# Ledger of designs, part 55: VHH binders against q84jc2

Target 1, 232 residues: q84jc2
Amino acid sequence: MSKMRNLVEEKFLEFYESWVIQLELYLHQLLIAHNNNTMSETELRHLISKLTTHHKAYYTAKWAAIREDVLAFFGSVWLNPLENACSWLTGWKPSMVFRMVDRLRKSRVVLVEAQVKKLEELRVKTKFDEQKIEREMERYQVAMADRKMVELARLGCHVGGESVMVVEAAVRGLSMGLEKMVKAADCVRLKTLKGILDILTPPQCVEFLAAAATFQVQLRRWGNRRHYVTHS
Short names: E, the ipSAE of ESMFold2; O, the ipSAE of OpenDDE; V2, 0.75 times the mean of E and O plus 0.25 times the DockQ between their complexes.

## First folded at step 4 (VHH)

Design n4 (framework vhh_7z1x_3; at its last look DockQ between E and O 0.04; V2 from the best seeds 0.00; counts 0 for: pae E 10.6 > 2, grease 28.8 > 24.2, SAP .671 > .668, placed apart)
Fold by ESMFold2, look of step 5:
Structure n4 (fold): chain B 232 residues (1-232), chain A 125 residues (1-125)
Amino acid sequence: as target 1 above (232 residues)
Amino acid sequence: QVQLVETGGGLVQPGGSLRLSCTASGFTFSSYAMNWVRQAPGKGLEWLSGISGSGGYTSYADSVKGRFTISRDNAKNTLYLQMNSLQPDDTAVYFCAKEFDLWDEFYSGPDFDYWGQGTQVTVSS
C-alpha cells in the first residue's frame, strides 16, 4: 500500500505540485521565445530572471523542509518512481547538466571559443565538487552503519527508557549531517546552473532553460505513464 | 542596504505571550526564507524557526514547537513570531535573519548573511 504521509510530506507535496505547474507555464514562455526571433535582449533577460527566481523558490522551500525531515527527500512521495530512481542525493546529478549543454552544441547553439573554454572549466570544477560530496557521503554511510549497530545493541537492553532518548539524539545527529550534505549538493546544483547562465548569451540561456524544463516535464510525464517500471 | 528591524520585545510574566515583528528592506523579501534565532545571556545562538519565501513552509526547533508560531506578510515586508506560554528560559535577545543568496556561496558556511539588531525578551515575575 501507499506510504502514509507525515506533515512535512503533506506540506511539501502541495508546494511541489504548484511549483511544477508554474514551471510548465514558464516552459511555454521559453518555447515561444526559443521559436520566435522577435524578442529583445531585455525581454529575454526578464524571462531568464523569472526562471532563475522560480528555481531559487524551490530550494528555499526545500531547505526549510529538510530542517525538519531530510529523510522525506529520499524516496519522496511527490515524485513518481522514475523521478526517484534518477535522483542523486535528493536531486539531479550536477555533472549531468553538461550532457544537455553538449546536446545543444550539436544542434542550433553555436558557442565561441571563449565560451567553450569557460564551460570546460566549469565542468571540471562541478565534477570535482560532485566527487568531493560523494566521498563525504561514503564516510557518512559507514558512520550510519555503525550507529545502526549501536542502536540495535541499545534496543536489546531491557533496563531503561533513557536508551530511547540517547538513540533519538544519535538519530538527530546523523540527520543533521545528512542535511548538511544535501545542502552542499544543492549548492553545487545552483552554482552549476548559475555558472552556465553567466557564460551563455540570453538567446542561448533561453534554449538551455527550455531544454532543462522540457526534460524535467517529460521525465514526470513518462514516469507517470509507466509508474510500474522496475529498476534493478 | 539590507535592513532588518525587530520590535515587540519586552518584559512578560511567566505564561504570558508576546508577538515579535521584523520589518525588512533593501531586498526582495518574498524571495528569501526568513528565520528567528535567539541568544540567551552568556549562551550561543539558538535557531528557533524558519519560513519559506512564500510562507508555505515552516519549521521549528523542538524547544519552541507548539508554543511559537512563525508567519510573514509579504505585502508589508514583515516577519512575525507569536510566542505563547513563555517561560524564564525564553529570556534572550531575539533576532530575525535573512538566508544568504544560495547562488553566491557554496553551502558550507553560515546559513544566514544578515541579522537584525535584536529585541530583548525578558520573562520574569
Scores: ipSAE 0.005, ipTM 0.217, lowest interface PAE 10.6, mean pLDDT 77
Fold by ESMFold2-Fast, scan of step 4:
Structure n4 (fold): chain B 232 residues (1-232), chain A 125 residues (1-125)
Amino acid sequence: as target 1 above (232 residues)
Amino acid sequence: QVQLVETGGGLVQPGGSLRLSCTASGFTFSSYAMNWVRQAPGKGLEWLSGISGSGGYTSYADSVKGRFTISRDNAKNTLYLQMNSLQPDDTAVYFCAKEFDLWDEFYSGPDFDYWGQGTQVTVSS
């Protein structure tokens, strides 16, 4: 078995573990706010701001890490196998959050017609942007399995200074392509999240964020329990 | 209005050290990742190092790993780059760069927003 250690993987694992602990603390605050009808609109906006700042912190750290090693985010060591299986281009699939909004609307969150219209417009736009990225990723995967990879493999058989530089340039090009796609996907995620929060009232935002954080935390716990049982 | 002001550049001998500073204003400094980027004479922009908003995560280009250290003081709205073991090929104009606004702006090409003037670093004996 390979005992090769990836420095970016170790460093981001430490960051992510701390980030998840803080997310669970914010989830507790969201659940308290949701269950208590005593918080003012300004207090709710402050809590929403803490959550959005926390998510921004994740993406700023992620973008710094992918500049160094984008491949660390494909099959991430800081995510369990279940979390990795549910990933779309290194994160959550943007259009899937609208299923959560739809469930909240039917069960507990009372949305006015104007909000419903804006959310539907956002859903359509999000799905369109998502499909654009999926088409680009498909083209990239086809290109990697085609002439470029055959040529790169052929060059790798010639051990010399010249061939080493050509191979390194090609590998850099492949990594830059993946980095751009991940950044595009992350921007769709953040644009979708911001769009939802801009449409919803502060109490509705708290309920939405609580549902999203609960799902993320629960998915991690389910995957970790299964892994532990199998490993032990 | 975003402003970034770099200082600390100068002439230094090979093997020497310099510390660059970047003072930020016009945005909530702690909410954004910050980066150091350089441009050597006749070459394109090269990303060197990045730091998350809280300072909890740092990253480095292979060319500067072990020699350069990025840090920030959010109370002072200031970004730093400690440069050690400087070599002639480190000669460049150094820019601090605010990370693209991931919340309000859609990524369409540029990785950073440059509002800094840059500071010249020359490594020569």
Scores: ipSAE 0.253, ipTM 0.660, lowest interface PAE 4.9, mean pLDDT 83
Fold by OpenDDE, look of step 5:
Structure n4 (fold): chain B 232 residues (1-232), chain A 125 residues (1-125)
Amino acid sequence: as target 1 above (232 residues)
Amino acid sequence: QVQLVETGGGLVQPGGSLRLSCTASGFTFSSYAMNWVRQAPGKGLEWLSGISGSGGYTSYADSVKGRFTISRDNAKNTLYLQMNSLQPDDTAVYFCAKEFDLWDEFYSGPDFDYWGQGTQVTVSS
């Protein structure tokens, strides 16, 4: 089905496509760095900084866009179905990154006891924050079926100028709430990511970021292939 | 006090070249990654290139890759940007920026703590 995209969707789609291309370039650099044991700590930190800056750019753009139309991110036309299926409140689920760290530990990353302890603490905190947000989101979604919304739904059955205005106002109100929730979720993502990067050494950070970027890029590739096969 | 002073800007024709310099003082220059950013009229800040403290690692935005080259001379506390094949769209104020060492909140502003005054680059026929 062809969906008519609004202006926000079109703009963000363009942004995201460019952003992903840049991410792939950074991924390549991360992989080179990971395989180059002669890089200095300063060099590694520089690369890490570039990645974090890149992510900051994403959220800056996202938050600007959601101020205009947060609903666009609940459809996310710039993502394929696989990416969307794996999304939690319009992005990656924060607790997922701990799974990635665990996988790295089982491969070649050696964490000291102090790091392990800190990661566990962060994991618990992240999980708690996720649950809190989920509860609030659930409450919000349930509340949407309140008396006011029912009344609005009734009004929406008629084509009339005043009714349309009331409905639009209501939708705006709902959107504001959703925007808050999305921002809250993003904050947990950013805090979690920062927390992990603060615990890991620069070489470990590079490895982690490489793994994360690889996963993101591959997920997109897998989903695109599947989607094209299905609709070709 | 940290100071960054950009020089080398000017008027150049399309296809021309410029070399920008940034002289740093007030901090251990070699210990920090340095960046070039620009701001065109009516547009936001655009990151162009970065270089690690030692100079061993460089990165570029797609918009300037293949045309611009970042380098540094740590003995002179100077950052450089060689700009080739300049286009009208490259018209902007160019700044050198020092990266911040402390891990601030991830969603805070740019990871730059000091900026120069900038140097104007105008590409026009």
Scores: ipSAE 0.010, ipTM 0.242, lowest interface PAE 8.7, mean pLDDT 86
ESMFold2 (binder alone), look of step 5: mean pLDDT 80; pTM 0.808

Design n5 (framework vhh_7z1x_3)
Fold by ESMFold2-Fast, scan of step 4:
Structure n5 (fold): chain B 232 residues (1-232), chain A 125 residues (1-125)
Amino acid sequence: as target 1 above (232 residues)
Amino acid sequence: QVQLVETGGGLVQPGGSLRLSCTASGFTFSSYAMNWVRQAPGKGLEWLSGISGSGGYTSYADSVKGRFTISRDNAKNTLYLQMNSLQPDDTAVYFCAKEYSLYDEYFEGDYFDYWGQGTQVTVSS
């Protein structure tokens, strides 16, 4: 293993642990806001803005880390095995957030017909974008088995000056391809999140963000508990 | 209008130090990651370092790790690059670059949507 990969993993692990602690604090504020119907629209918008900024900070840090070592995000050391098992292209699957939107139907803040229609349109578009990314990843994986890649793998078994350079160039190309795929998936995630928040009222945004953060936090706690039982 | 202005370049001897500054205007500075990239004579662009909007995460190219330090002052809308142990190979024009907005557009291949005019760094004896 690369020393540079270890440094990227350690640094992002430190960042991610702090980011999750702050997410839990924001979740607490979201739950208080949801249960306290006396908060003003201005106060709710401010809280929503804090969450939006917090998520933007995650993707900003992730994209910087991916530029150094994209493979760190495939089997991340800062995620437990359950979180890794539930990942789709290094993060949450965009269409799954609509299951959290469905919970708004049972809340005190009811979705109007116009919102339901817009959310369904967004859901369809998100699934389409998601499938497009999946097809691109399949093409990437198939390209790994093409004639040129097979020839490069054979060259890697026979050490020589020119063959070493060619293999190194191919490895850099593979990493750049994965970086583009991860960023494309993250763009779908961010557009889906923004789309939902643009459709919802501030109280509904608070409830949606609380549901999403609760799921993320609980999945992490559940996975961490099972991990310690297994490895202790 | 987005504007980035680099300053602090100049002539320095090998082993010396320089501090580059980049003053930003026309956008909410703290909301965007910022980067330093350079271009040596007759060479392509080389990414050197990046810093998140809050300053909580930084990253560096292998060629500058341990020698360069990126930082930012969001109150002053200013990005910095502290350059130590400078080598003749560090001779280049240094550019400040703003990251793409992750909320604004689906993008293919562009990491930066704005760069400054650059500041010249020359390392010679």
Scores: ipSAE 0.000, ipTM 0.189, lowest interface PAE 13.8, mean pLDDT 80

Design n6 (framework vhh_7z1x_3)
Fold by ESMFold2-Fast, scan of step 4:
Structure n6 (fold): chain B 232 residues (1-232), chain A 125 residues (1-125)
Amino acid sequence: as target 1 above (232 residues)
Amino acid sequence: QVQLVETGGGLVQPGGSLRLSCTASGFTFSSYAMNWVRQAPGKGLEWLSGISGSGGYTSYADSVKGRFTISRDNAKNTLYLQMNSLQPDDTAVYFCARDWGLWSEDYLGSDFDVWGQGTQVTVSS
């Protein structure tokens, strides 16, 4: 039968392609809402809820997949090389969303002073959380190198089942550490996204989500353009 | 209506124990990470402990490690804090707090969207 690793990658590839298509459809709805100015607050909140649910679906699927094969998310086959090059711990860097927020300060939907202060507080907190995760990843990489070098060097000279079992346990431990790290990074992403949406009004949320989705969709299109030629 | 209600506080002697309870209503309790936070008079909020929605992951502040134990009963929509070896410095109002959202099943953070009213714990002879 097929290896679980191959099935995880194929299933998530299928999921992600469908997820991106739906994101593009939601982006179209966000742009219409932003341009029309005729939608009620209830209608805007419903649209924001659709996007929020869509992002929740992504992280639900991702966390199920990393439980099975976290390494699939480092150099993912469902992402083009440009998307992979722009990844920070298997996803977007949390502080990048404040660049989208900065555009709102200069837009038609003006932020009030109280919102600006709350967004600045959230930005500082987000940067601090990013630095904590980066320190944890650095400690993980140092520990991984020490364990890998010592264990592989020691057991590489042994022939037998004991070596296989010890190496397998060490590799499982390393994968569990990465899974925790990726989940921690994703939680910073989700807290940052939620924090921004809680501070912004519904029209500002629509503009912010449209900017974020536009960037994600365009980054994918730019990267895909470099690979539209079939390999000879 | 979404609510959290703490009970179990009171006066206790140094070295004593108390068990705090927090009853949740108005939401799917098992879908949210839950936290205990305290505030001593004239001081800021101090996060003490958190537990994932499933109960599979717990974390503690260094000030309470080995003395306090967080647990939950999802069938009863109740969060607990077992407090042992209480010290005068543990005197504070203790709050139950819901982690910020349904996405935080396996994450314990300081962002809380629903708070209880608090229960007073006083440690003195």
Scores: ipSAE 0.006, ipTM 0.145, lowest interface PAE 10.9, mean pLDDT 81

Design n7 (framework vhh_7z1x_3)
Fold by ESMFold2-Fast, scan of step 4:
Structure n7 (fold): chain B 232 residues (1-232), chain A 125 residues (1-125)
Amino acid sequence: as target 1 above (232 residues)
Amino acid sequence: QVQLVETGGGLVQPGGSLRLSCTASGFTFSSYAMNWVRQAPGKGLEWLSGISGSGGYTSYADSVKGRFTISRDNAKNTLYLQMNSLQPDDTAVYFCAKEYDIFGEYLPDSEFDYWGQGTQVTVSS
């Protein structure tokens, strides 16, 4: 039988389903906070901290999983086709969050001049970091096509014995390269998220996190409907 | 100051069991993934197992899958590795390693932020 999922994929699917359920619960709390003018700054910061901790939990789990099988994160089975189509190096594209902030500004989120300046500085830095990672990925893919693929194909012709160990070493090297790139992309994501939250006031942070969580949850629902209709 | 202190190493016969512990201090333990890595005599570093900050996700190298179990007690700032069905090839110095600060400005060129001093495991041949 054709099995498309390995043990890492099954374990992370279970983890991710639970993580998304908790995200939806936090989204409800964010939406309540958004409509509540009586919450103190301390209460808002506590809620923001819960969301930040929740996102950190995702990345600590992801990094543990990619050490075992980074390829599981390219075309992930726990994501529907729409979610996968929107992925950049196994996750959201960091510069996308600035478009979300821009949309929030059009819906009654007023930013002071100092915040606008800091956001623009962060946007430029984020774009620079993204481009650096994209250049490294391009180098990796070129090397894969020209050198690593030729090496793997050549070694594959000498199956058995010591040739198996050499092929395994080459495959581990390729996976390690992808792991480093994924971690670099995740670091840019987390630096960007932290940067946004550091610039925004607590009520603005609640607006931002609510918008981000809403988009993530809705994208999943839209993709799941399409997937269900296709398979029904 | 970040400190990682491994204990529990020793001499064990093939087929035996051993439990390693790593006590952490100087950082918010529950916020970071933790790993076990080993180095056999004359060999490079081999990653064995990882665990997420909450303990909700664990991962293993193929060489130890089904034999070793990673766990953590966040209230005690302690990481564990339960090793069963030990083989002579498991003889190595075992290190506790902290994952990078995922909110850090850049990814360092080292594999992990911090390492313990290691604990020796010897499986008699």
Scores: ipSAE 0.204, ipTM 0.644, lowest interface PAE 5.6, mean pLDDT 83

Design n8 (framework vhh_7z1x_3)
Fold by ESMFold2-Fast, scan of step 4:
Structure n8 (fold): chain B 232 residues (1-232), chain A 125 residues (1-125)
Amino acid sequence: as target 1 above (232 residues)
Amino acid sequence: QVQLVETGGGLVQPGGSLRLSCTASGFTFSSYAMNWVRQAPGKGLEWLSGISGSGGYTSYADSVKGRFTISRDNAKNTLYLQMNSLQPDDTAVYFCAKEHDLWTDYYTEGPFDPWGQGTQVTVSS
């Protein structure tokens, strides 16, 4: 058997390569804006809107792809091993973004008390939404040892006939369960991102988005350097 | 637009029972999963239970599994939490919460994931 990529993997790899290149271009614009205190709020809001739209495009493409092959997102071929190692349910862990918010408190960006309180409320909400998904993920993994799954595994030892149909139904059920969990995790990711951007001022949004994009781009570069060093 | 109103809380003795209700308006109730969460005095929010839009799937936190039952009546836009074998540690303000709609909430200017006002449950002798 060939280790050729399937069509979903090939299409999403092509999409993702282009998406990352555009993210790096937006990151350069965010860094310039962050260091230029003369930009108008209208200009800053326009830049924030470009990033917001860019992230929406990613999740639109991802949701289309997972409907066809959710397993492609567990151990993705378009991500390097470091990126894959740092993934939580096919993407960034929602609570991770509050580490970036904490950096804003240590920078020249001044958060007012009302913003600090709203961010803490959002962090708490994000944490228990995340824990709810983790409990569902644990239940999913435990269900692999369920009596019904053990019975299906025994049936899968036979080829042809009705056993093939029963195994195919079980695989479809497993995929649908994973799709639901991935979509739930992505919902928490986008709600958390939206919530932070709604609390922050446009200059603070630019700094936050620049920090997030920098981390994503650097993680990819660090993982790619390992490949280069190994290849050398 | 979205409004959630919790009722049914009160003072109850250990081992007692209470039934909480949450009346929803401003959205198509049957299309969204619903959740119960609580906040004990001086502590953070704790997720307790969730139910799918159809009611076909339910989930529970380990701390309440076997004691609490979540249910819904889509014809009445009402979510319920039946609480049995109540313990002093169940003392908290209880809130109902709507499932996040990825696309709609990303385009809205309304409050992010609106909580109801909550209903107080006190378990003491």
Scores: ipSAE 0.000, ipTM 0.124, lowest interface PAE 13.3, mean pLDDT 79

Design n9 (framework vhh_7z1x_3)
Fold by ESMFold2-Fast, scan of step 4:
Parts: sequence; structure tokens; C-alpha cells
Structure n9 (fold): chain B 232 residues (1-232), chain A 125 residues (1-125)
Amino acid sequence: as target 1 above (232 residues)
Amino acid sequence: QVQLVETGGGLVQPGGSLRLSCTASGFTFSSYAMNWVRQAPGKGLEWLSGISGSGGYTSYADSVKGRFTISRDNAKNTLYLQMNSLQPDDTAVYFCAKEYELLSDFWTGDSFDYWGQGTQVTVSS
């Protein structure tokens, strides 16, 4: 049989499947709210808060998991191949959500000039933060190809005792570097999400969150459907 | 005002057990992941264990896996660390630490939002 998943992967798989089911339920509520123009501002804010809390729960669980095994998030077993192919540093690419925001300019509740300006400022800042992280990723990848790392990999195959300790220290260092990078990417994601929600009105927040959740749910369903068709 | 207070430390013989508690106030306890970290004399901070807000996910450092168990009681705003098979190398000050409020506080650049003052654990014959 194939290699078993480790404990971190099994626990996060169980968490993630439940998290996605709840996201689909919230998406249903967002779509009802979007189509029902009689919902009060208090009711809309409550629904937005549920989604915000739901995303907080995801990052809370993710950060606990990456402390134990950050590599589980590169090629995740709880994601289908399509979801994995669309991943940028273990999650959605922050700047992509501005494409969803752009749809709000064509909605019944249009963005005012002040909102458009603030969203453009946020978009520019988000892209700048992405570039910083991409440079750090390149440095990490270069370090992985460094002569010292290649030498350590060869040593790890043939020697024990002190060599085992040196290899373990190097692996811990690499894992800590990846963890820092993933957390930096997640911080940009959360900053971008918070920034958008702070700029938008409650009806616009509902429309934005509905678009984002629809994309995530559809991507998962499409990827799962293609897998079933391919494997019968 | 966020406050974290650790208790339960003390002197224990090798192979013994201790249960640490951390009482939290000033935030919605069940909404945040909690962690245990320690600092041995003359050494840096070592992360030991984390638990999600719901308690549904836990994680452990390799040095304590199988010996320590993290848990929480959200009704009592209390975090626990059950420590079994204690070794002299477990001698350290133990801290509980709150994760970032991810939509407001992660901008500080630190992994943890707030730390308690710590409780001393000494493992010696």
C-alpha cells in the first residue's frame, strides 16, 4: 500500500473538510443576503462577522499545524490537484481578490470614488508585499541548491551520530524558514482581506465574500469532479 | 486588558508528573489558539505545544511528544499542560502564550500576541 499520511496531515484533513462544509453553508447565507435587499445593516454585519470568524479559525488551525509540519502545506493532501495547482505559498494569491472586487463596480451597489482610491492603494501595497515574499522564496530556493546543503544531503545518507544531529539542525532551520515565509504570506492575505472589508459597505462586503467563497467552493467541486471523471 | 497567569510549577523528581494551568482574561478565550513555550537557564525560548481555539487541533514539539498533553477548558478560560515522565532537561520557566488576533494584531511581527510571566519547573533528585 502507499505511504501513510502523518498525524498532522490526518488532523488537518479532518479539520479542513469540516471547515469547507461550513463555508458552503455560509455561502448559501451570503447568496440569500445578496438577493434580499430588505436585510438590516445589523443582520449583514452579523453575517460578515461569521465569515470573518470562520477565516480566523482557518488561520489559527493552519499556524498550529505549520509549527509542527510546515511541509504538509506544500502539496497538501486535503486539497485536490487543481486546488494545489492554483496555490501560491500554501494559499490564495492576495492580489487575485482584487479581480473579485472589480466586479463590484458593475453591481447595483456601485463603489464611490473614495472607495475606488482606497482599494487601488491597497492593491498596490498588496503587490509590493507579494514581491518581498517572492524575493525571500527565491533566496530560500537558492539556499536549498547551495553546495553546503547538497553536501549535507549526501552526508545524511551514509553517516550516523554527530552527522544525524547536524542534518536534523539543518532540517529544523529550513522548516523554520518556510514557516516564517508561509506566515508572512498569510499576514498579507489577512491584511488584504481586512483592508477590503474595512473599505466596503456591508452589502458590498456580502457581495465580495459571496464571490470569494463561490470561487473557492467551485474550484474544489470542479477539481473533484474532474478527478472522478478521470478515475471513473 | 489581556492577562495570562501560569500556575502549577514546582520541584519534581525525574519520572514524575506536573500539571500546569494558565488562566486567561481580557479576550474571547475560545476564539484563539494557545501555546506553551519554555526557557531553560541560559538558553533561548523553545515552543512546546499548541492548541486551536476549539481544541480540535493540537501540535507538539518532538522533544515532548508522547510525554506532554495540551488541553483547554473554554468554559473556565483555562489552558493546561499535563507533563508526564519528566526529565532533568525539562527544567525551565514555562510560559503560556496567546496567538495573534489574526485580523488585527499580526502586524506586530511576533508569533504571539501576549505572554504570561511564567512558572518555574525544576526536575531534580
Scores: ipSAE 0.000, ipTM 0.165, lowest interface PAE 12.1, mean pLDDT 80

Design q1 (framework vhh_7z1x_3)
Fold by ESMFold2-Fast, scan of step 4:
Structure q1 (fold): chain B 232 residues (1-232), chain A 124 residues (1-124)
Amino acid sequence: as target 1 above (232 residues)
Amino acid sequence: QVQLVETGGGLVQPGGSLRLSCTASGFTFDDYGMNWVRQAPGKGLEWLSGISWNSGSISYADSVKGRFTISRDNAKNTLYLQMNSLQPDDTAVYFCAKEGEYFLYSSTHAFDIWGQGTQVTVSS
């Protein structure tokens, strides 16, 4: 099964490898900050800003790439099989970050009652937005079996076709629909991330971002160390 | 510099038709969903219709389903509302509204840019 890489895939692969290396450097800085009580609030806010800018750069690059080839993000060549298996609509599942927030409840820096309530409200809202997108994806998958899709498949089986423009229009429509859903999912991700950071204090933000970056880096590491078993 | 300008309003008799246009400038029009909203005299804002950035998703309020048609021309940075079978209760100021940003640093989650509005009067 040889998958040829197009220009979009090659450019994003190069971008992503550099982006992950920088994320690991930021993770190192977050871990130092977490264990260092001499860092000022201004210094912590600056570090948090670096991480949020880094994530914004990812979505800027991603949205440019999906405009050209959204399908590159379904089964991405720059992700290992474990990372691809854990993807929800081309990225992390928004509600998953609340698992990292739950660790803050066990932190030495106690969350105040008002923060706990706001985080729970955000969790519920995030799950609602997530389920709405899942219903849209289900409708998209059902639409793949509708009359137009069946017609496209029929036309694709012919040696020569009368309806090249119809096939091209249908394929473009499918790609634009996926692009819309991916952007919607990414918007929920960004809204969830911003919401959490707005509720937390700078030391809590550092702890949360360190947990999130650790999970992302660890998942990549574990997938790259995958062991194959030979069936006899 | 960022603005939405509505045109096409006016006085029309019951059962008549009007086509509203909204011209966008100062932002990338085809990156955002667009909406039509109206405000009748002495009433609050009523959402009428929405269209996604690529026209792939269109929705209507029950009050206008079957009578109004939303469309867009991304090459011309223009949003349209075709209004048919107009009734006296359709008398209102009609606004074009841009979908809000959902990016990390955005505080808006609904409509962040509104036009000046165009008056539609349906005489009884």
Scores: ipSAE 0.000, ipTM 0.112, lowest interface PAE 15.0, mean pLDDT 80

Design q10 (framework vhh_7z1x_3)
Fold by ESMFold2-Fast, scan of step 4:
Structure q10 (fold): chain B 232 residues (1-232), chain A 124 residues (1-124)
Amino acid sequence: as target 1 above (232 residues)
Amino acid sequence: QVQLVETGGGLVQPGGSLRLSCTASGFTFDDYGMNWVRQAPGKGLEWLSGISWNSGSISYADSVKGRFTISRDNAKNTLYLQMNSLQPDDTAVYFCAKEGSYELYSSTHAFDIWGQGTQVTVSS
């Protein structure tokens, strides 16, 4: 059976495909900036600002979409199976970006001791924030299995009357809880990204953003290649 | 405009208790984590406690763990700090703080502090 797409899924699929194309264009610009070393600090800051705005546009669109249908972001139709498998609460796991930061230690643009200390402090805080959200998710999942929720699920097996309205209200409540949890996770993502960019110099920001974008684009291409090979 | 109004401070004897309240306006209170921070005379800000939007995650600084209890009432847009076993070194201005800005390339505060705070004085 064909997977039905609702209007939110169709609209966000169209947005996301365009967003990824623009990310690939920015990645090309980041790689040129990283390799030629002729760009001024002002030009590098402008490019970093474009990437920052691009990521903010994603979260603006995402939060509008989850307000309408948060479940569209769990097993997203605009992501391939590999991208979905690597997802943590509808997006990248915040602590994962420190792997991209670790790559900078092998760079020509060496991190100074003060930056290393601030990045380690940020890494610890980010992991702490992730654990808080994971505890919220665990509580949410436990609450879904309590006696009252089980009773509401039983009522959903019968059509008509007051039970239909009660079940609909419960489903809306579950979606609202997930929306707030997804927003909390996205806030940790944005705080982590901002924190890293605030610590790094413009050349280091370019290298970090290039590494992050390369990983995102590469995951998409690897997952898509598996699908293309299967359908070839 | 975000506004936070702290109340409930005052003079209390060592070993006494106070309950602080923070009334929030200008934002959707139940979408944000909230914190309590304090500043003793001539000192910097000290983070004391944090609570998630749904009260599901709560944390405390070691200096207040076991003595202070953070809570919130989302229906009333109000944050609370129950302070027990107060000591003279708890004397400070207490601020409630909305979780930090998630805007990229804005001020890098761990917490947004909007109010004037409420004075707590612990003295015999």
Scores: ipSAE 0.000, ipTM 0.112, lowest interface PAE 15.9, mean pLDDT 80

